VHH binders against CTO1 family protein C17G9.12c. Designs and how they scored, part 1

No score or structure here was measured in a lab: all are predicted.

Target 1, 274 residues: CTO1 family protein C17G9.12c, of Schizosaccharomyces pombe (q9uue0)
Amino acid sequence: MLYIVDFDETITTYDTIHLLAEAVNKPEEWSVISDKYWQEYLAWREALPHSTTLTSYLPLLGGSRYLEEASIKRIEKSQYFSGLSEGALDNIVQLITLRAGFVEFINALVPDLRVSKTIFHVLSVNWSARVIEQTLLHHTDLTADLLCVHANDFDFDTSTNTTNGRILARNASSLLMNSTDKVREFRRIVQTDAVSSPLNVVYIGDSPTDFGCLQISPISILMRSNQKYYDILSRFEDVQLVDISEFPVQKAVPGKKIIYTCSDWCAIQKAFLA
Structure headers, positions and changes below count from the first letter of each chain, unless a header shows other numbers; antibody chains aren't numbered by Kabat.
F, E and O are the ipSAE of ESMFold2-Fast, ESMFold2 and OpenDDE, as the mean of both directions, binder to target and target to binder. V2 is 0.75 times the mean of E and O plus 0.25 times the DockQ between their complexes.
[cut] marks letters that were taken out.
Atom coordinates printed by the task and the answers are left out, and those that the model quotes come from them; centres of patches stay.

## First folded at step 6 (VHH; framework vhh_7mjh_2)

Design b01 (from a1 with V29F N32Y)
Fold by ESMFold2-Fast, scan of step 6:
Structure b01 (fold): chain B 274 residues (1-274), chain A 118 residues (1-118)
Amino acid sequence: as target 1 above (274 residues)
Amino acid sequence: EVQLVESGGGLVQPGGSLRLSCAASGFTFSSYYMSWVRQAPGKGLEWIGRIYTSGSTSYNPSLKSLVTISRDNSKNTLYLQMNSLRAEDTATYYCARSQWYRTGSDYWGQGTTVTVSS
């Protein structure tokens, strides 16, 4: 089995991006940065045409890349994250709560990971691959040699153990900002890990940045973090949402992509690990 | 299930004041930025402002003299205080949960309508 999994609100109970901003502890400066992004996001979203299929909706999500790039460039120019230490990021790990069953699921997977019978990747638009890696190491039986994290990361000066404020791609061909970027890395991971092996591919995510991967993965699981995202997917004529307790569906409806749904990792473990 | 329910809209005369409320449930309210957005009849969406988890606020510069955003984390409630209302403030007002880095991921309420007329 090849697992490719979103981090925020899929592995974690809540989004962790705001914890990165809070680690800097300059809320007035952060509000200026986040408000500018939100203004641009609302203008972009308001211009989106109505879509009846996930297939037609996905290209529209790609248009967000320009505003995501502009926001990251503003963050870098402001030096907002400059001087942030590895220790400050490690302190964020203490604040992160994981979804029910995740630790048990990963720990059960470790023997198969060690012999490459199963492969587990995290694919995230988060800005700290370090926080993702430290979260996995701290809470699970995963060791550093088994970590496969594809995300963004801060540019650290190893001599000072602080960031210069830049955000760089980590274990990805370019910055991970939206659904289109995640699809690019999903295809790269599958080509690298699955082209020589008959492994089934499972994508697990919760939000619009995951929709492209959910569309193309052989097995797709929507973690129900937000009713709005379930509702968006349910309205698409080319999508069939099925509770994971019914996995595997014997025959798909022609023209529809089955996306399984769940609220925690206990349901995933029951479906996949006997 | 994330829910945002706006209330407090209605008819108000020019120069009057209104306080809108947004009741949040299904998530840890104190951990999220919250925003107010409005849409006048036949017009596009207009961003009003945001309140950060710290209680810091920022506003659309064209509206900042007219509005104040506040939150009560103990009640999971967001507020929009509006003063010196004019006919041009007639709109449907929406409460939104803000996840800064996620395009299309923020949740919006159903809206509450404010009509300013004499």
Scores: ipSAE 0.099, ipTM 0.515, lowest interface PAE 5.4, mean pLDDT 87

Design b06 (from a1 with N32K)
Fold by ESMFold2-Fast, scan of step 6:
Structure b06 (fold): chain B 274 residues (1-274), chain A 118 residues (1-118)
Amino acid sequence: as target 1 above (274 residues)
Amino acid sequence: EVQLVESGGGLVQPGGSLRLSCAASGFTVSSKYMSWVRQAPGKGLEWIGRIYTSGSTSYNPSLKSLVTISRDNSKNTLYLQMNSLRAEDTATYYCARSQWYRTGSDYWGQGTTVTVSS
């Protein structure tokens, strides 16, 4: 099995971006940055035309890239993350809470990961691959040699071990910002690993940045972090949402993409590791 | 499981005041940025304001003198106080959860409708 999994609100119970901002401890400056992003996001969202299919909706999600880029440029220009140490980022790990069953699921996979019978990748639009890696190392039996994390990362000065305020791509061709970026990276991972191993591919995610991968993955699982995202997918004529307890569905409806749903990793473990 | 439930809407007379509530479950409101947004019939979304983790607030300049956002951490509830209501304030009001930066992760309530009319 090849697992490609979102991090924030899929592996974690809450989004972790705010913890990165808190590590800097400049709430007034962060408020200005966050407020501007939120205003632009609402304006963009309000302008979206109605879509009756996931296929027609996905190109519209790509249109958000200009506001994501603008926000990252403002963060870099302000030097908000400049001077933040690796140790300060590592301290965030203790504040991160994981979804029920995730640790047990990963620990059960470790023997198969060590012999490459199963492969596990994290694919995230998060800004700190370091925080993701440290979270996995701290909470699970994963060792550094088994980590496959595809996310953005801060640009660290190796002489001072502090960030220079820039956010860079890591294990990807360009910055991971939206659904289109995640699809590009998903395809790259599948091509690389499919050549080496005949594995079924599973994508697990929770939000619109995951929708492209959920559409194209052979097996797709929506982690129900937000009822609104379930509602959006349920309205699409080309999507069929099925509780993971019914996996695998024997009679797929032509023209509809089956996306399995669950609320925690206990259900995933039962479906795939039983 | 994250849920936001707005309440307190209804019919009010011009010049009146109204307090909306937003009850949160599955997370702590003081740990997140919380916003109020409204949508008038046939119009677009209009941002009202936001309360930060620090308790500081920011408002739409067009509405700043007419609204106040607050929270009660013990009740895990967000509030929107509105004064001097006008017919143009007729809208569905939503509370929304924001992280300091989000890529599509907006938890929204179902909305509560305010009608300003005699």
Scores: ipSAE 0.040, ipTM 0.463, lowest interface PAE 5.1, mean pLDDT 86

Design b07 (from a1 with V29F N32H)
Fold by ESMFold2-Fast, scan of step 6:
Structure b07 (fold): chain B 274 residues (1-274), chain A 118 residues (1-118)
Amino acid sequence: as target 1 above (274 residues)
Amino acid sequence: EVQLVESGGGLVQPGGSLRLSCAASGFTFSSHYMSWVRQAPGKGLEWIGRIYTSGSTSYNPSLKSLVTISRDNSKNTLYLQMNSLRAEDTATYYCARSQWYRTGSDYWGQGTTVTVSS
């Protein structure tokens, strides 16, 4: 089995990007940056046309890349993250809480991960691959050699062990910002996997940045972090939402993409490991 | 499940004051940015302001002198204090959970209506 999994609000109980901002401890400067993003986000949301299918909705989500790019440029110009230490980022790990059943699920996979019978990737629009990696190492039986994290990362100066304020693509050709970017990286992961085929691919995510991957993955799971996202998907004519307790569905409706739903990792473990 | 329940709206005379409350449940309130947004009849959404986990606040410049946002993490409650209310402040007021870079990390309450009229 090949698992490709979102981080924020899929593995974690809440979004962790705000913890990165708090680690800098410049709340007035951050408020200027975040307010501008929120204003642009609301304007973008209000301008979205109505869509009856996930297929027609996905191209519209690509428009969010412009506001994500503008925000990252403001952050870099302000040098907001400049001077942030590795230790300050590691302190964030202590504040992160994980969804019920995640630790048990991943620990049960470790023996199969060590022999490449199963592969587990994290795919995230988060700005710190380091925080994701440290979170996994701190909470689970995963060791550094088993970590496959695809996310953005801060540009650390090796001599000072502090950031220069830039946010860089780590393993991708460009920054991971939206659903289109995640689909591109998902396809690369699937194509470059060195494990013997055929492994089924499972994508697990919770929000619109995951919708493209949820559409194209052979097996798709929506972690129900927000009722609004469930409601959006439920209205699409080309989507069939099914509680994961019914996995695998015996008869799919022709023309509809099955997306399984769950609220925690205990349900995923029951469906796939027991 | 995540829930946001606003209260405190109603009819107010011009020049009056109101304090709106938003009761949060189903998530770690202290770990989230919270916002207030309003929508006047026949108009689009207007952002009022935001409060960070640190307690720092940021406001729409056109509203800054009229509003104060605060939070009580021990009660999982967000507040909007409004003073010197005018007829143009008539709107439905929403509290929202919003996170940077998660377009889908926004969750909105049902709203509470404020009418400023004599």
Scores: ipSAE 0.051, ipTM 0.463, lowest interface PAE 5.9, mean pLDDT 86

Design b11 (from a1 with T53S)
Fold by ESMFold2-Fast, scan of step 6:
Structure b11 (fold): chain B 274 residues (1-274), chain A 118 residues (1-118)
Amino acid sequence: as target 1 above (274 residues)
Amino acid sequence: EVQLVESGGGLVQPGGSLRLSCAASGFTVSSNYMSWVRQAPGKGLEWIGRIYSSGSTSYNPSLKSLVTISRDNSKNTLYLQMNSLRAEDTATYYCARSQWYRTGSDYWGQGTTVTVSS
């Protein structure tokens, strides 16, 4: 099995980007950056045309890229994260909580990961690959040699262990900001691992940044972090949402993409590892 | 599973005050960024303000002197205090769990209507 999995609100119970901002402890500066992004996001959201299919909706999601780029450039220009240490990021790992069953699921995979019978990748738009890696190392039986994290990361000076405030791609061909970027990296991962292995591919995610990967993955799982995302997908004529307890469905409805749904990793473990 | 329910709207006279409530279930408001957003009849969405997990707040500069966002962690409830209400404040008010860099990862309540009129 080849697993490619979102991090925030899929593995974690809440989005962790706010913890990165709090680690810097400059709330006045952060409020300016955060407010500007939220204002732009609401304007973009309101302007989105109605779509009756996931296929027609996906190109519209690509239009958000200018919002993401503008916000990252403002963050870098302000040097908000400049001087942040690896130790400060490691401290926020203590504040991260994981979804029920995730630790048990990963620990059960470790023997098969060590012999390459199963491959597990994290694919995230998060700004700290370090926080993702440290979270996995702290909470699970994963060792550094088994970590496959594709995300963004801060530009760290290895001699001082502090960041210059810039955000760079890590284990990805370019910055990971939206659904289109995740699809690009999903395809690269699959070509590398699936060509050398007969493994089935599973994508697990929770939000619109995952929708492109959910459409193209052979097996797709929506983690129900937000009822609104379930509602959006349920309205698309080319999507069929099915509870993971019914995996695998015997026959797909022609013209519809099956996306399985669950609320925790216990359900995924029962479907795939029982 | 995640739900946000706004309340406290209604008819108020110009110059009056109102406090809106937003009861959250299925998650903890103190662990998330929470926002208030409004939509006047026939107009687009207008961001009002936000409260961070730390308890710090941030407001739309046009509204900062007129509104205050707060929360009660023991009740898992978010509040919006509005003072010196004007006819142009007539709108449906929504509370939302907001995210950034995760477009579309917000969750909205059903809204509560505020009408400012004599």
Scores: ipSAE 0.087, ipTM 0.515, lowest interface PAE 5.9, mean pLDDT 86

Design b12 (from a1 with T53Y)
Fold by ESMFold2-Fast, scan of step 6:
Structure b12 (fold): chain B 274 residues (1-274), chain A 118 residues (1-118)
Amino acid sequence: as target 1 above (274 residues)
Amino acid sequence: EVQLVESGGGLVQPGGSLRLSCAASGFTVSSNYMSWVRQAPGKGLEWIGRIYYSGSTSYNPSLKSLVTISRDNSKNTLYLQMNSLRAEDTATYYCARSQWYRTGSDYWGQGTTVTVSS
């Protein structure tokens, strides 16, 4: 089995980007940065046309790249994350809580990961691959040699052990900002790791940045972190949402993509590791 | 799992005051950026303001003197106090858990309607 999994609100109970901002401890400056992003985001979202299919919706989501890139450039120009230490990021790990059943699920996979019978990748638009890695190492039986994290990361100055404020891609061809970016990396991962068994790929995610991967993965699981995202997918004519307890569906409706749904990792473990 | 339920909307006379509530479940309000956003009939979305982890607040400059955002951590509830209401404040009001760098990663409530009329 090849698992490719979103991090924020799929593995974690809360989005962890806000914890990165808190680690800097400059809330007034962060307010200016985040307010500007929200003004641009709301304007973009208001302009989105109606879509009756996931296939027609996905190109519209790709249109967000320009505002995401502009936001990252403003953050870098402001130097907001400049001077942030590895120790400050380690403190964030202590504040991260994981979804029910995740630790048990991963720990059950470890023996198969060690003999390459199963492969587990994290694919995230998060800005700290380090925080993702440290979270997995702290909470699970995963060891460093089993970590496969594709995300963004801070650019650390090796002489000071602090970030210079830049955000760079890590284990990805370019910055990961939206659904289109995640699809690009999903395809790259699948090409290298699933060449011997291309139909045993599972994608797990929770939000619109995951929708492209959910559409193209052979097996797709929506973690129900937000009812609105479930509702959006349920309205698409080319999507069939099925509770994970019914996995695997033997007879799919022609022309529809099956996306399994669950609220935690306990249900995933029952479906895949029982 | 994550839910935001707005309440407190209704009909109010011009010059009146109103307090909206937003009850959160499945996450902790004090551990997240929380925002209020509104949409008037036939108009676009307008950001009202937000509250940060520290409890500090930031407002749309055009609305700053008219609104106050607060929270009660013991009730896991967010509030929007509105004063000196005008007909132009007629809108559906949403509370949202702000996700700033991921498009479409916002958690929104269903909204509560405020009508300011005679």
Scores: ipSAE 0.063, ipTM 0.511, lowest interface PAE 6.3, mean pLDDT 86

Design b13 (from a1 with T53H)
Fold by ESMFold2-Fast, scan of step 6:
Structure b13 (fold): chain B 274 residues (1-274), chain A 118 residues (1-118)
Amino acid sequence: as target 1 above (274 residues)
Amino acid sequence: EVQLVESGGGLVQPGGSLRLSCAASGFTVSSNYMSWVRQAPGKGLEWIGRIYHSGSTSYNPSLKSLVTISRDNSKNTLYLQMNSLRAEDTATYYCARSQWYRTGSDYWGQGTTVTVSS
């Protein structure tokens, strides 16, 4: 099996980007940055036209890249993350809460990962691949040689052991900001790992940034982090949402993409590892 | 099972005050960005303000003198205090867990309606 999995709110219970901002301990400066992004995001979301299919909705999600890129440029120009140490990022790991069953699921996979019978990738728009890697290493039986994390990361100056404030792509062809970017990297991962069967690829995600991957993956799982995202997908004429307990569906509806749903990793383990 | 339930809306006279509540379940308010957003009839969404995990607050500059956001961590509840209400404050008010980088990572409740009328 090839697993490609979102991090924030899929593996974790909460988005972890706010913990990165708190590590800097400059709340007044952060409020200026985050307020500007929030205003732009709200205006963008309100302007989205109605879509009856996931296929027509996906190009609209790509439009968010301009505001996300503008926000990253503002963060870099302000030097907000400049001077942040590796140790400060590692301290964040202890504040991260994982979804039920995740540790058990990963630990059960480790023997198969070591012999390349199963491959596990994390694909995230998060700004710290380091925090993702340290979270996996700290909480699970994964070792560094088994880590496959595709995300953004801070640009570390090795002479000072601190960030220079820049955000760069890590194990990705360019910065990961939206659904279109994740689809690009999903395709690259699948091609690189040379899977022999479509049934061997599973994408797991929770939010609109995952919708493109959920559409194209042979097996797609929506982690139910937010009722709103379930509702959006449920209204699309080309989507069929099915509880993971019914995997695999035996009577598919023609013209619809099956996306399985679950609320934790215990359900995934029962479906795929039992 | 993340839920946000707003309450406290209703009819208020111009110049009056009102306090809205937002009860959260399935997560801890003090560990998250929490925002208030409103939508007036026939208009788009308007951001009111937020409270950060640290407890600091930020507001829409056009509304800053008229509103106060607070929380009670023991009750896992967010509040919006509104003063000097005007007819243009008539709207449905939503609380949201704002996680600002990922598109669509916000959680919002169903809203509570405030009508300012004589």
Scores: ipSAE 0.065, ipTM 0.505, lowest interface PAE 6.4, mean pLDDT 86

Design b17 (from a1 with S58N)
Fold by ESMFold2-Fast, scan of step 6:
Structure b17 (fold): chain B 274 residues (1-274), chain A 118 residues (1-118)
Amino acid sequence: as target 1 above (274 residues)
Amino acid sequence: EVQLVESGGGLVQPGGSLRLSCAASGFTVSSNYMSWVRQAPGKGLEWIGRIYTSGSTNYNPSLKSLVTISRDNSKNTLYLQMNSLRAEDTATYYCARSQWYRTGSDYWGQGTTVTVSS
């Protein structure tokens, strides 16, 4: 089995990006950056045309990349994250809480991960691959040699052991910002994993940045972090939402992509490991 | 199930005050950035302000003297206090969970309407 899994609000109970900004402790500077981004986001969202299918909606989500890039460029120009140490980022790990059943699920997979019978990847638009890795190491039986984290990361100055404020792709071909970027990386992961068949790939995510991967993965699971995202998917003519308790569905409705839904990892463990 | 439910809107006379509430369920408001946004009839969305996890607030400079954002962690509820209301404050008011970088993580309430008129 090949698992490719979103981090924020899929593995964690809450989004963790705000914790990175708070670690710097310059709220006035951050408000300038975040306010500009939020204004641009609202304008983009208001201009989105209606879509009746997930297939037609996905290209529209790609349009967000321009405003994501503009925001990162402003962050780098301001040098907002410049000077943060690795230790300061590691302190964030103590503030992160995980969804029910995740630790038990991962710990049950470890023996199969050690012999490459199962492979587990994290694929995230988060800015700190380090925080993701430290979270997994702190809370689970995963060891460094079993970590496969695809995300963004801060650029560390080796002479000072602090960030220079730049955000770079880590274990990915380019910066991960939206659904289109995640699909590109998902395809790269699947292509490079010689032990996986298409029938044994599972994608787990919770939000629009995951929608492209949920469409193309053989097995797709929506973690219900936000009722709005469930509602958006439920209105698409080419999507069938099915509670994970019904896995596996024997007969799909013709022309529809099955996306299984759940609220925690206990349900996933029951479907796949018991 | 994540939900945001705004309440407290209605008819208010010019110069009056009003407090809007936003009850959250399925997540903790103190662990997230929270915002208030409004939309006047026939106009676009206007950002009002935000409260950070630290409890610090930031406001639209045009509105800073007229509004205050707060929260009650024991009730998991966000508030918008509005003073010295004017006819131009007539709008539908929305609360939102503001994960500003991860646009797909934003969640909006259904809105509550405020009408300033005698």
Scores: ipSAE 0.057, ipTM 0.480, lowest interface PAE 5.6, mean pLDDT 86

Design b18 (from a1 with S35H)
Fold by ESMFold2-Fast, scan of step 6:
Structure b18 (fold): chain B 274 residues (1-274), chain A 118 residues (1-118)
Amino acid sequence: as target 1 above (274 residues)
Amino acid sequence: EVQLVESGGGLVQPGGSLRLSCAASGFTVSSNYMHWVRQAPGKGLEWIGRIYTSGSTSYNPSLKSLVTISRDNSKNTLYLQMNSLRAEDTATYYCARSQWYRTGSDYWGQGTTVTVSS
């Protein structure tokens, strides 16, 4: 089995990107950055045309890349994260809570991961691959040699062990900001791991940044973090939402992509017998 | 199950004050960034302001003198206090949970309508 999994609100109970900003402890500076992003986000969202299929909706989600890039450039220009230490990022791990059943699920997979019978990747638009890695190491039986994290990361000065304020791609060809970016990285992961050994591929995510991967993965699971995202997918003519308890569906409706749904990792473990 | 339910809207006379409530369930308000947003009839969405996990607030500069955002952690409820209301403040008011950086990761309530008219 090849698992490719979103981090924020899929593995974690809440988004962790805000914890990165809070680690800097300059709320007035952050409010300027975040307020501008929010204004641009609302304007973009309001301008989105209606779509009756996931296939037609996905290219529209790609349009968010411009506002995401503009926001990252403003963050870098402000030097907001400049001087942030590895220790400060590691302290964020203490504030992160994981979804029910995740630790048990991963710990059950570790023996198969060690012999490459199963492969587990994290694919995230988060700005700190380090925080993701430290979270997995702190809470689970995963060791550093089993970590496969594809995300953005801060650019660390090796001499000072602090960030220079830049945000760079890590284990990805470019910054991971939206659904289109995640699809590109998903295809690269699958080509590397599945071509040489034909494994069943499972994508697990919770939000619009995951929608492209949910469409193209052989097995797709929507973690129900937000009812709105369930509602959006349920309205698409080319999508069929099925509770994970019914996995695997014996007969798919022609022309519809099956996306399984669940609220926690206990349901995933039961369905996959991991 | 994440839910946001706005209340407190209605008819208000110009110059009046009004406090809107947003009751949250399925998550903790104090652990998330929370926003108020409004939409006037036939117009676009206008961001009002935000409260941080720390309790600090930030506001749209055009509205800062007229609004105050607060929360009651014991009731898991977000509030928007509005003073000196004008006809131009007539709108549907929404509260939202935002993850700031993940475009499309906001959760919105159904809205509560405020009409400012004599």
Scores: ipSAE 0.049, ipTM 0.523, lowest interface PAE 6.7, mean pLDDT 86

Design b20 (from a1 with S58K)
Fold by ESMFold2-Fast, scan of step 6:
Structure b20 (fold): chain B 274 residues (1-274), chain A 118 residues (1-118)
Amino acid sequence: as target 1 above (274 residues)
Amino acid sequence: EVQLVESGGGLVQPGGSLRLSCAASGFTVSSNYMSWVRQAPGKGLEWIGRIYTSGSTKYNPSLKSLVTISRDNSKNTLYLQMNSLRAEDTATYYCARSQWYRTGSDYWGQGTTVTVSS
């Protein structure tokens, strides 16, 4: 099995990007940056056309990349994250809580990961691959050699162990900001791992940045972190939402993409490991 | 199930005060960025303010003197206190769990309507 999994609100109970900003402890500066982004986000969302299919909705999600890119450029210009230490990022790990069953699921996979019978990748728009990696190392039996994290990361100076404030792609071809970016990396991962090893591919995510991957993955799981995202997908004529307890569906409905749903990793473990 | 339920709206007189509540279930408000947003009839969404995990707040400069955001961690509830209400404050008010740097990481309640009229 090849697992490609979102981090924020899929593995974690809450989004962790705001914890990165709080680690810097400059709330007035952050407010200027976040207020500007929020105003742009509200204007973008209000202007979105109505869509009856996931297929027609996905190109519209691509428009968010301009907002994300402009925001990252403002962050870098301000040097907001400059001087942030590795230790400060590691302290964030203590504030992160994981969804029920995740630790048990990963720990059960470790023997198969060591012999490459199963492959597990994290694919995230988060700005700290380090925080993702430290979270996995802290909470699970994963060792550093088994970590496959595709995310953005801060540019650390090895002499000071602090960032220069730049946000760089890591294990990805470019910065990961939206659904289109995640689809590009999903395809790259699948081509590298599934062509070399004929594993079934499972994508697990929770939000619109995951919708493109959920559309194209052979097996797709929506983690129900937010009722709003479930409702968006449920309205699409080309989507069929099915509780993971019914996996695998014996007959697909022509013209519809089956996306399995669950609220925690206990349900995934029952469907795939038992 | 993650839910946000707003309450406390209704008809109020100009110059009056009103407190809106947002009851959260399925997650902890103190562990999240929480926002209030409003939409007047026939107009766009307007951001009111945010409370950070630290308890610090940030407001829309146009509204800062008129509103206060607070929370009660023991009740897992977010509040919006509004003072000196004007006819222009007539809107549907939404509570949102938000993260501004990830489009689509917001979760919105159904909203509660405030009408400011004599």
Scores: ipSAE 0.015, ipTM 0.392, lowest interface PAE 5.8, mean pLDDT 86

